# Ledger of designs, part 32: VHH binders against q2luc0

Target 1, 332 residues: q2luc0
Amino acid sequence: MPIEFEQTFRNFLMEHQEKYNRTYHFLILMDSIITAAQRIELYYRTGALKGNLGMAGSINVQGESVMKMDDIANEIVLHYLAASNRVIQVVSEESDDIVDMNKDGGRYFVYFDPLDGSSNVAHGLPVGFLFGIAKRNLDGNMKGPEDFHLREGNDYIAAGMFVIPTGMFTLALRDAGCWRFHADETATYVKPMRMTLPDDPKKWELSFNSANTTVFSEKVQSWIQVNISKYKFRYIGALAGDFHRLLTNGGLFMYPAIVKHPDPKENRPQGKLRLLYEANVVAFMCREAGGDAIDETGTRIMEIKPAGHHQRTTLYVGSKPIIDELASLFKS
Below, E stands for the ipSAE of ESMFold2; O stands for the ipSAE of OpenDDE; V2 stands for 0.75 times the mean of E and O plus 0.25 times the DockQ between their complexes.

## First folded at step 18 (VHH; framework vhh_ozoralizumab_d1)

Design U1 (at its last look DockQ between E and O 0.01; V2 from the best seeds 0.00; counts 0 for: pae O 12.9 > 2, placed apart)
Fold by ESMFold2, look of step 18:
Structure U1 (fold): chain B 332 residues (1-332), chain A 121 residues (1-121)
Amino acid sequence: as target 1 above (332 residues)
Amino acid sequence: EVQLVESGGGLVQPGGSLRLSCAASGFTFSDYEMYWVRQAPGKGLEWVSEISWSGGSTYYADSVKGRFTISRDNAKNTLYLQMNSLRPEDTAVYYCARDLHTDWDYSWDVRGQGTLVTVSS
């Protein structure tokens, strides 16, 4: 059998950088993000799967405290972003406040969820590291919020995710497509594959928490009733995993508003997913793969103006024909 | 109209020093990160150094670390490069550049004619 050598992510990105007279700022940032992901994957493989990490939060377990894996993942990402010297500020799902980094010399804002679906660690199931990236505006005119860390999804220049520990990495670049890589035997990300949502409805999947159907809006319930039998239903209950699969098969992932819950405190009319580091990330990636994403009002996710760095949204993301149908439904 | 005018180049012996200047006009200089880049004969542009908008952070290519110092005077709209311990491989046309926004990265906005630095005995 022939020896085959796959193009690395670094060479893929370098090829583009040289063609466009680019600096190395983005390459250095991406190297830090990849290093963080590789370190998190190591902790998953050596700690969480063997019961060494994320077992307890008690101070006196075996006479010492044990950090949860999502806290460890957050510390890893923050460390490598800071060490890059390229990041102005970050918004992390695991940090209550924004985190300042290189406010003088940085170029990027990074929004991340370091371990999406962290409850899956106990089950040995995949988790996700999601990130979105925006740049400082250099024309002297701010088009977004003055606090700089509240950028619309339309201002992102890249978004991506790692599926951990499977060795899958997907990166979308503004106007340059959505690309998937896999780790080779040396843990190097290789073999860029262009991701485009299939046009064939026979491949399409529907993904949502079906147990919540009766607490969705009447419009959504009616849509489900008509459409549930048209598609293969798949739902693992973690955004990263469900969206990773969606990029291959097409269809719809959704997390609708919860508006009819018997306990009013459990209603989430604004949704549960986070705008900056969850919804915008998958919306950006989906758009670069030929799809689209809207909220419960039919507003494009990437057009939502953030009012808070942990702001929630409803989410419908996937194949354009389905999204267009839902947008029409929500606006009628 | 954006203008960047480089000056201060010349012929110098190995081990010598030069100070380059870049006069900026037509934009708000203090809003921009600035670069020095250079082009050796028959080669493409090579990044040399970068300075933050305030001047508080500086970065250098490995080939010039410890020998070159970038600085800026935002009141005078001027960027500088102090070049010490010059070597023949530093021979190039030197350009200042400002950051430009691109799709997912930055690029060098090279506008001037550059200033030639020749290091030879």
Scores: ipSAE 0.100, ipTM 0.584, lowest interface PAE 6.0, mean pLDDT 85
Fold by OpenDDE, look of step 18:
Structure U1 (fold): chain B 332 residues (1-332), chain A 121 residues (1-121)
Amino acid sequence: as target 1 above (332 residues)
Amino acid sequence: EVQLVESGGGLVQPGGSLRLSCAASGFTFSDYEMYWVRQAPGKGLEWVSEISWSGGSTYYADSVKGRFTISRDNAKNTLYLQMNSLRPEDTAVYYCARDLHTDWDYSWDVRGQGTLVTVSS
């Protein structure tokens, strides 16, 4: 049998750089991100064997305090981003503070969730590493911090995610599409495949926490009642995993506002997901895959001007016909 | 309805101090970064300070670093700005803001009515 050759991510990206006249800096950044993902996966796979994964405050077999996987993942990503020397500032889910890196010489801002679906770790289920990338503005040096860390989705130049430890890497590039790569036996990402949400409604899936249906808005509940029988229902319980399926089958993932909770303190009218490193990331990817994303006001996620680096948002992401329908509903 | 109500402004001599307060309502205050911005007479809006949702991180414009301190009490839904060593150039209407526009037009989605701070001998 002839030897089968696969195109590598590196080769793919090199061609992209040539085509769109991008600098090698982006390659270096992506290399750092991939390396971080690989290291996170290593810890994911081997942590239990080493006894260094578990609840905060637990003691490993060596008598040492154990870090949470979230913290480990965060430190790994921060390390390699810093080492790249290409990043100006970072916004991480795990960091209250905006992290300054190479503020004077860097070129990119990175927004990331180092471990989406962290509750899955204890059960050996897949988790996600989500990231968004924006570029420095020409006048960025003359402006305050607001110009650095607060970027709308439309300002992103790339967004992607790793599903760990499945070996799936999906990357969207501005105006260049959404692409999925697979880790081969050497842990090399290969076989770029263009991702496009299918137009066939028969393939579409709905994904949301159905247990929360009664605490959603009346509009959302009504919509669910009408549509729940029209589409297959799939729910992993993690944004990365559910969105991963969405990219293949189309449909809708939604994380609505909580507005009717019996305990008023548990209401989340602005949503739970974070705009910069969760919602913008999947919205950007979805857009490049032919879909769309809105909040519960009907505003496109990517057009939202962030109020803060940890701003929360509702999220409806998926096939354009569904999103348009929802947008109309929310604006009515 | 989202509301922000600033208070604490007034007339002060150069070198003096003022403490501004902003009462927030109509939203989960602790979920948002908050901002102080100001507008001097005949000038555009200027970013002054930012505080993280938890209060653990604070940021300042170069013009006010070392003189102003932003803080918040999430239990009271209140934002503060301690202004020390005030200068005539600090004269402005000060606004509490939740939403910051970053299109370099200094527009704000959510801010209060403002409180006037006048620094004059």
Scores: ipSAE 0.000, ipTM 0.264, lowest interface PAE 12.9, mean pLDDT 88
ESMFold2 (binder alone), look of step 18: mean pLDDT 83; pTM 0.836

Design U2 (at its last look DockQ between E and O 0.65; V2 from the best seeds 0.00; counts 0 for: pae E 5.3 > 2)
Fold by ESMFold2, look of step 18:
Order: C-alpha cells, then structure tokens, then sequence
Structure U2 (fold): chain B 332 residues (1-332), chain A 121 residues (1-121)
C-alpha cells in the first residue's frame, strides 16, 4: 500500500495475549502510562516554545506560580495512575514517601522516575520517563509487613521508558522481549521493533562519566584503561538517553561507585542510581534484549533485595560478554 | 488440586432473582481476586463482575450494574453473585474464576462446569 498502516501498541499488546481468558488490567494501566507520557511531552514542548528552557526546567503553570517540570511530570503520572484504578501503591523518584492509591482493589505496584535527566531541559535535550511494574504479592494478603512495595527486579512483570520529546517508547515484558515503538503523526505509538543487543563488538559503545575515572575503584580504573579504546565512547549524562542508545548499539553503560574522591564526603560507595525505578528498569529491559546488569560486587541487579524504596545501587548494564568479564573481575 | 464449583443456576422469569455460589478449594482463597464470567449460547466468555481479595472493592460490567451484587465469604471459601431484575439477555452459563498471577497479564482461571441460568417466559 502507498500508505503504511503500522501495527499499533494496543494491537501489539493484544496479539501477545492469545488467550480467550485474558483480562484488560494491564492494557488499562499501560493506556494511563502512555497518556501520562504524552502530557509530559506537551509540557516539555510548550515550555520550549515559551522560552522557559533556560529557567532550570521551570514551566509557567497557569496562574501566578511557577512549578518545576519534574514536579509537573510527577503530578501527571500520579494522576493517570490513580485514574486507572489499577495501582495499589507507587514509588516515585519525586515523592519522599510511598503513595497509596487503590490499596484494596488495585493490581500493580508501579515504580517510576518521571523526568530522568532533568538538567538537560535547560539545553533543550531529551529527558526520560522510566517505569517498572510488579503484580500484587500473593503471600502477604496485604496483611503482612507494611513494605509490600519492596520488590526485587526479578519480580517485575514489565519495565519501560519514554524518551521525551523524541516520540520513542520502549517496553520490556517478562519473558516476551524488549520492544521499541515510535510515535506517528497522530501521536500513536506504532511499529514494534524487537530490541536485541548487537553481537558485533564494532557497534558497541562505552558510556560513563569519564571525569570521574580517577575516583572509581582501582579495578574499574584498570578495566577502563585496557578497554576505553576498543569501543566508541558516548555519554550525554542522562540515564534514559544513554541507555536508549545502548539498546541500539550494544556495549556498556556504567555508573560505578565513587570511592577515591579527594573529599571523602563526595564518595558514593553504594552508587548514585536508584534501585527500584532506575537500575531495575534498565536491567529488566536489558535482560529482555539479551543483556545483563550487575552492581559493584558482581551481584545481578535484579536479584538485589531492596531494604528501602529510595535505595541506591551501582550499575553496570549492557552486552553479556562485557558484563560477564566485569562480574569475574569484581569477584576476583 | 484447584477446584471451583458453581451452583445455584436455574430457570427464572424476567424480573426474577437468583443467587449463585462458587465453592473454592485447593488454594488460599483470600489471596485471590475473584470473578464471575458468563458464556451465552454460541458466544465467548464475557466478564460480569470482580471482587478484591478482601471483598472491599467490587466492579461490574455496565450491562449488570445496579442489578447484580458480587460478594465473598473468606471464612467459607465461597464466592457469590446475587442477580436481581433478571433479563432474557442474562441467559448464560456462569463461571467463577480466580486471577492467575503468572506472566505479565492477569487471566481468568476458569475450572468448573459452570451453572446454567435461563431467563425466559
């Protein structure tokens, strides 16, 4: 046909449910997540049109007050998740406390970072909306410990990200692959593409903050010295953007521990990235694309048992041969 | 062995009432969201109602709102559907189902033979 009618995200999702007994709970949740992403894009785009990009990510909300874009994004995601009536509780990067929603009738815990890389807004560069999803815990009946939301990455059933405002959406489904969609002219996500990390090392990229090299561990510094010239180096300083590119080209993204800083108060031995809504998300997506992810001890990210909903971790995520090499290095 | 056994169906005139029961065994009943679904002659399964694990939240298809009431007794491992103001369109085999938590989507776990409800005069 001269006009290509691409498969929509909705039809893609329905096709992966070839059971006459399916429900629509997940579809309804995903519709709310997609709507939230579209609204965040609107606020990003209108901020740029009004010249607000140089105002530290602020958008003039109607009235006399100015809200930060990350606060706006958080409100948008919380609103649509609540409206879905499918969510028990959320963990948000922008909320200190867990947020209750439909605690009795909900089906899902949702973990999200609504505006990853918000420092890029002032430069008109892309930002990310990252999310992870877990089902209700059966063995607690919601009568057990208060912290039912503290789930391992292996308990997630889906994870994904939107790169805003580029129109890119990537979703990984447990045991069903990692898939990228592109918004068409009507803002509909279309044309599912199976994401598999390339096998060819000539495509692979290495991504990390090179300015921190001297404050990483000796093992990591030595690994960098040997390996930095083997791959293209790319780093924009935003997890969503750097990981988005990694899914296409393969290689390694890392955010190592900071352990040799001249000012000891600047050390981050547990890492900077947040386990539940950053590291688990990209680790889950990478696994479904054929990759892997570990922390500074060689422990698989998705096997870490969370002790707090804002817990940090170090992260090494990417192509399995590189991750296997690093895991061996970290375990001596 | 997971078992769901439906009962309480029968022949009733339009405007009448009927109460369905579902006896559950072989799993921890109070852990699961539960459903009533129905199958009219020659049709696929249609969602009718669902209830949260505690019984505190209930949901209904538009076609039955205000007429049907889902409930559960977790001490007796039993799910109920009170059907009032019955219409000929409600004629179907009614099944109870639990949520399946396996995989990334929720599915109905339909196990029983169902119970036939016929609404005619």
Amino acid sequence: as target 1 above (332 residues)
Amino acid sequence: EVQLVESGGGLVQPGGSLRLSCAASGFTFSDYEMYWVRQAPGKGLEWVSEISWSGGSTYYADSVKGRFTISRDNAKNTLYLQMNSLRPEDTAVYYCARDLHEGWEYSWDVRGQGTLVTVSS
Scores: ipSAE 0.522, ipTM 0.833, lowest interface PAE 2.4, mean pLDDT 87
Fold by OpenDDE, look of step 18:
Structure U2 (fold): chain B 332 residues (1-332), chain A 121 residues (1-121)
Amino acid sequence: as target 1 above (332 residues)
Amino acid sequence: EVQLVESGGGLVQPGGSLRLSCAASGFTFSDYEMYWVRQAPGKGLEWVSEISWSGGSTYYADSVKGRFTISRDNAKNTLYLQMNSLRPEDTAVYYCARDLHEGWEYSWDVRGQGTLVTVSS
């Protein structure tokens, strides 16, 4: 049988850069991110095999404190981003504060969730590593060569995610599309496939926590009532996994505000998901795949100006016709 | 108008040294990454070196690493390239370049007229 050669991720990026006088900084950054993902996967697999990926603070059979996988993943990502020397600042879901890296020579800002769906770790289910990337901005709000303010989704130059340990890597580049790669037997990401949300409503899926239906706003509840029978329902319970399906089948993933909880303290009128390293990431990818994303006010996710690095947001992401319908509803 | 004016090129023997300068005007010099690129006869443009806006980070092509040193004086709006241990293969027109800060990738598309460096015995 003739040998079939697959295009690698690195070759894929290089081909897109060859016709321009580009630097290699983005390639180096992506290499660091991919390496981090591979290391996270290694720890995931190793921990799972050894049975030591339990709850933080638990004691293993050897009497040792078990580290939280979120923390491990975070440290891995921080390490490789720092080592790349290409990053100015980092916003991580696991870090209370913005992390300064190479402020004097860095080129990029990175926003990431090192372990989306962390509750799945204990059960050996897939998790996600989400990331968004922005460049230096000379048009910032501050005087000086670099604006260190938080960036809106539209300022991202790239966003992507890893589904661990499935070997799926999805990357969107500004105005260059959304692409999915597969890890081969050598753990090399290969076989770029352009992702586009299908136009066929028969393929569309709805994804949300149905247990929370009664605590959503009246408008959202009404919409669900009308539309729940129109589409297939699929819900993994993790943004990365659910969005991964969405990119293939189209439809809608939503994480609405909680506004009618019997316990007022459990209400989340601003939403639960984080804007910079969750919502913007999937919104960016979805946009590049032909879809859209809005919050519960009907505002496009990518147009939201962040007020803080851990800002919360509601999220509706998916096929444009559905998003447009929801936007109209929310603005009515 | 953005202007980059290179100087310091000339004829030098193998093993010799040259120092190139680039005078920048028409933009805030200290805000931008700067680059040296070169074009040898019959070849395309080649990236040589780059320096961050602050000078805190420098990068070199493998072909010049250890021999060339990029630096900048932001107060004087000037970029420098110290070239030591020059080789015949270093013969090229050397351009000072600035990043466009457009698109999703960094580039070095804004260049001066260049200065010729000839390394020959």
Scores: ipSAE 0.651, ipTM 0.845, lowest interface PAE 0.9, mean pLDDT 92
ESMFold2 (binder alone), look of step 18: mean pLDDT 84; pTM 0.846
ESMFold2, look of step 20: ipSAE 0.150; ipTM 0.615
ESMFold2 (binder alone), look of step 20: mean pLDDT 84; pTM 0.845
OpenDDE, look of step 20: ipSAE 0.632; ipTM 0.841

Design U3 (at its last look DockQ between E and O 0.01; V2 from the best seeds 0.00; counts 0 for: pae O 10.2 > 2, placed apart)
Fold by OpenDDE, look of step 18:
Structure U3 (fold): chain B 332 residues (1-332), chain A 121 residues (1-121)
Amino acid sequence: as target 1 above (332 residues)
Amino acid sequence: EVQLVESGGGLVQPGGSLRLSCAASGFTFSDYEMYWVRQAPGKGLEWVSEINWNSGSTYYADSVKGRFTISRDNAKNTLYLQMNSLRPEDTAVYYCARDLHTDWEYSWDVRGQGTLVTVSS
């Protein structure tokens, strides 16, 4: 069998560095992110064997305190981002406040969810590591602290995700497309593939928690009733995994507001997903793949001006024709 | 460390009014939806009201709609609950609460010590 050669991620970025204005600083940052993902995967795979995963404060068989996987993943990402020395501030799903890193010499802001679908860990199911990257503005120092890290999706220069432990790495670069890589036998990410949502509606899939259908808004319920028979239905129950499929097949992933729950305390009118490190991430990737994303008001996710680093949002992300239809519906 | 400190509770007659306050510290207050929850004697936690982090949108349990008003001052890191037309069934310990950041979950486990509101003739 002839020897097959694959292009590596590093080579891919290097080849596109000048064209897409990616400096060696960005390469260094990406190396740190990839390393973090690899370390998270290591803990994912070995945690059960070592007894290091579980409830915070519990003691393993060796008498050691164990951490939740979320916390472990967060610490790993923070460590390698800090080590890169390229990051100014970090917004993490696992941190109440922003984390300052290299505030004076850094170049990038990083927004991340270290473990999307963390409940899957206990069952050995895939999880996601989501991240978005923004760059320091030239006149950033003239702005207040809030103007530093509170960036809209349109200000991101990159966004990506890892599906762990499957070895799938997807990265979108501003105005340069969405690309998927695969870890080979040496754990090297290779074989860049351009991702574009297919135009064929026959391939499109719907993805949402169908158990919540009755507690969505009337508009959303009506739309579901009309469209549920038109497309295949697929739902993993994790943003990263469901979006991973969406990038291949097209269609719609949605996380609507809960507004009609019989128990008012269970309503979530603002949505559950976070704007900076979840919704913006997948919206950015989707846009680079030819799709779009909106909230339940019909506003494009990437145009939302963040008011806070943990701001919540509803999310509708997927094929443009569906998103346009929903936007029209929501604005009517 | 995240801290929530409730105040303003007390004894009031039916039909009376109280204003509760909650001082928040240890986190970026303006980034979070805030909640009032209450626990009556012998009962579990009950959701009372919610206010959005930015839009100012407010939400209320049916039992308190039209009587209670939630508000916030982000500059002061303070949450308020104006309670009017109080009823004996409003008697409870009232807690200021913040949501925890968990994947796909919503909880009010971040609360203060609470302030007791007693409505009695």
Scores: ipSAE 0.009, ipTM 0.267, lowest interface PAE 10.2, mean pLDDT 88
Fold by ESMFold2, look of step 18:
Structure U3 (fold): chain B 332 residues (1-332), chain A 121 residues (1-121)
Amino acid sequence: as target 1 above (332 residues)
Amino acid sequence: EVQLVESGGGLVQPGGSLRLSCAASGFTFSDYEMYWVRQAPGKGLEWVSEINWNSGSTYYADSVKGRFTISRDNAKNTLYLQMNSLRPEDTAVYYCARDLHTDWEYSWDVRGQGTLVTVSS
């Protein structure tokens, strides 16, 4: 059997570029993002072998302090984004304040969660590196100050996800589709595959924390009662893993408002997930795969006007027929 | 309508200097990244230099780095290219271009007639 060669991520982007007179700024930014992901994966694998898994300040079997992997991941991403010289500012799940980079000379805003599901590291289970990318506002249809990080998801030009340590990378490009790559034996991302949510409801899956059903709103509880037996149920308990599977099989992932908890301090009426670097990312990717995403009020996630860079939201993301049904329910 | 008018080209000996200008109209100049691109006789277009909207970053092709300087005056809607230590291989028609803000990448399109730079002894 002959040797077969697969298209690389760089060649994939360059084939699009050959249709236009383009620069390489986005490719340079993506090279930095990919390099960060590969380095995080190395630390994940090496940490597991050396007993370095755990929370910041924890002690391994050797009695040594162990640095938390999400702190390491955040440092890696910040370093490579800064080194690209293409990033104006970042919003990171792990940083309380926005982080200035090349504020006067950059091209992009980047929103990221460097290690989604970081509790899984101690168990050797997959985690996610999620990112969203926006440009400066244009002179037409301005949505805010030109140099401002609080962008609606509709202003994003790209969003993506690495599932670590699986070697899977998915990137969605505005109006150009959602594409999955896998790392080959040389750690090069190859073989672009267009992701489209299946039309066949037999493939669709539901994903949510079913133990919380009684503390969701009455509308959501009623929807679950009618629909839970119509679809397969799958839930890993991490956004990255559950959404990665959703892009293959279709259906619904949700993190509803918690509004009926017996202990009121456990309620989360505004949701758990973060708008800029979690919800917008998966909403953008899902749209490019033919799906949609809404919040508890039926508002499209990518239309939410952010008021803060760590703002939370509820999230319902998946196959468009299910999302349309939920939107109608929430608005009635 | 978007208009870009290049000027300042001419005949110069190797080692000489020229300053190119690009007068822009029909759009908000200060919102856009701007580019210089050149076409040598019998060759395709070659990206030469880029400047972002507020002059906070500049980029150069390796072949011109250290010899050419891009700049802009947003109050005058004008883009410049200062070319020093000119070489025969710099002979080309030079065009300025505006960024086409149409997707996730930065792109450019040649719209003017350009200005000819000839470097010959």
Scores: ipSAE 0.255, ipTM 0.686, lowest interface PAE 4.1, mean pLDDT 86
ESMFold2 (binder alone), look of step 18: mean pLDDT 82; pTM 0.839

Design U4 (at its last look DockQ between E and O 0.67; V2 from the best seeds 0.00; counts 0 for: pae E 5.4 > 2)
Fold by ESMFold2, look of step 18:
Structure U4 (fold): chain B 332 residues (1-332), chain A 121 residues (1-121)
Amino acid sequence: as target 1 above (332 residues)
Amino acid sequence: EVQLVESGGGLVQPGGSLRLSCAASGFTFSDYEMYWVRQAPGKGLEWVSEISWSGGSTYYADSVKGRFTISRDNAKNTLYLQMNSLRPEDTAVYYCARDLHTDWEYAWDVRGQGTLVTVSS
């Protein structure tokens, strides 16, 4: 039987480069992102299972500090982005401040959450590495944050995620689709598959934290009451996992505003998810797969002008008919 | 209208030197990373060198590293390539290019006719 060879991610991108006389700056950046993901996966597979990662109150035999898995993941991503020499600035979920890199010779801004759902590590459940990418503003004078890291989702040129440790990688490219790759036995991402949300409502799923239903707005509660029985309910409780599945089955993932909590300190009227490295990422990917994403006001996620690099938002992302229905509801 | 005009090429003996110039107009030169690329007879475009918008960072293909120096004068809207220790394999038409900000990639925006460099005894 002849040996079958699958198209690699590198070959997938190289076809674009050669056709259009493009540089290799984006390919070099993506190689660094993939390398970071592979290193995070290795630490996940070997560290969590053996208890080598820090737990509350644990110290290794040598008395040195131990780091949480999300801190390790953050340092890995920062290292490889810096080593690429292609990144101007980074916004990381795990870093309070923006991180400057190659401000003079870099070409990209990168927004990332290195370990989405990191509480799942102790349970051996999947986590995510989410990222979004924007280019330098060539028509700007590179003076202020809006020329640097405070970009609308519509300015992103790519967004993607790795589901760890499953070896799944999904990348959306502006106006070029949303593509899923699988790691082979050599850890090479292969076999691009175009992701398009299914049109069949029988496949669609609803995904949200149902325990919060009574603390959502009245409009959202009413929508849930009418619609909960129309679709399958699925909820892992981590954005990366729930959205990864959404791209296969269609439907809706949401994290609504919390506005009716009996303890007012627990209200989150602005939402919980982060705009730049969570909401914009899944909104971008969903759009490239034929879907849409809005906030609690019906505003498209990718049209929100960021005021801060850790800004929160509410999120409704999924199949366009459901998003259109919710947008109409929120505007009425 | 964006224009890039290359000059300074010619015939030179192996081991000799040339300085190429690229006059830029029709855009804000100081906002753009700039490249030198070359095309040898019967070959495609080959990246030679790259310089950041400020001139603070420079990069070179391994084949020219240590022999070529890229520079820019943002006040004169001019890009330069100093080529020393020239070899016959450096024979090519040399083009300057700016970054083209398209889609999810950068591309070489080659606009001029280039300048021919011939290295022969």
Scores: ipSAE 0.148, ipTM 0.614, lowest interface PAE 5.4, mean pLDDT 86
Fold by OpenDDE, look of step 18:
Structure U4 (fold): chain B 332 residues (1-332), chain A 121 residues (1-121)
Amino acid sequence: as target 1 above (332 residues)
Amino acid sequence: EVQLVESGGGLVQPGGSLRLSCAASGFTFSDYEMYWVRQAPGKGLEWVSEISWSGGSTYYADSVKGRFTISRDNAKNTLYLQMNSLRPEDTAVYYCARDLHTDWEYAWDVRGQGTLVTVSS
């Protein structure tokens, strides 16, 4: 059988840049991100094999303190981003404050969740590494060479995710589409496939925590009641995994506000997901795949101006017809 | 109007040195990364070096690394390229360049008229 050669991620990016006099900074940054993902996967697999993945403070069979995989993943990503020397600042789900990196020479801002679905680690289930990227913006709300203001989704130049340890890497580039890559036997990401949400409603899926239905707003509950029988229901319980399916089948993933919880302290009227490193990331990818994303006010996720680096948001992301319907509902 | 004016080119023998300058005007020089690129006869544009807006980070093509030094004086709106140990293969028109900052990737889209560097015995 003739040898079939697959296009690599690196070659993919290079081909898309050939017609322009581009620098290699983005490629270098992406290399650092991919390396981080590979290292996270290594730790995931190693820890799982050795049985030392668990909650922080637990003691393994050897009497050793077990580190949280979240922290490990965060440190890995921070390390490689710093080493790239291309990043100005980082917003991480695991860091309380914005992390300064190369403030004098960096070119990008990176927003990331190093381990989405962390509860899955203990059970050896898939997790996600989510990231968004923005570059310096001289036309931003700040004057001067240093642009440290919070960026809306529309300012992202790229967003992507890894589903670990499945070998799936999905990357969206601004105005250049959403692409999925697959790790081959050498752990090289290959075989770029453009992702587009299907138009066929028969393929569409709904994804949300159905156990929370009674604590959603009345409008959302009513919508669910009408639509729950129209589509297949699939729910992994992690944004990255559920969104991964969504990109293939279309439909809707939603994380609504909690507003009717029996314990008022458990209400989350602003939502639970984080805007910069979760909602914007999947919204950006979805948009590039032909879909859309809104919050529970009907505002497009990518148009929200962040007030803080850990700002919460509700999320409705998926096929445009569904999103449009929901937007109308929320604005009524 | 954005202007980049290169100077300092000329004829030099192999092993010689030249210092190129680029005078920038029409924009806030200190806000932008700056680049040197070159075009040899019969070849396309080649990236040579770049410097961050603050000068804190510098980068070089492998072909010039260790021989060329990029620097900038933001107070004078001037970019420099010190070229040492010049080789015949360094013969090219050298351009000062700036990114447009309009695309998702960095580039050297804005260039001056260039200055010719000829390295020959």
Scores: ipSAE 0.602, ipTM 0.828, lowest interface PAE 1.0, mean pLDDT 92
ESMFold2 (binder alone), look of step 18: mean pLDDT 84; pTM 0.841

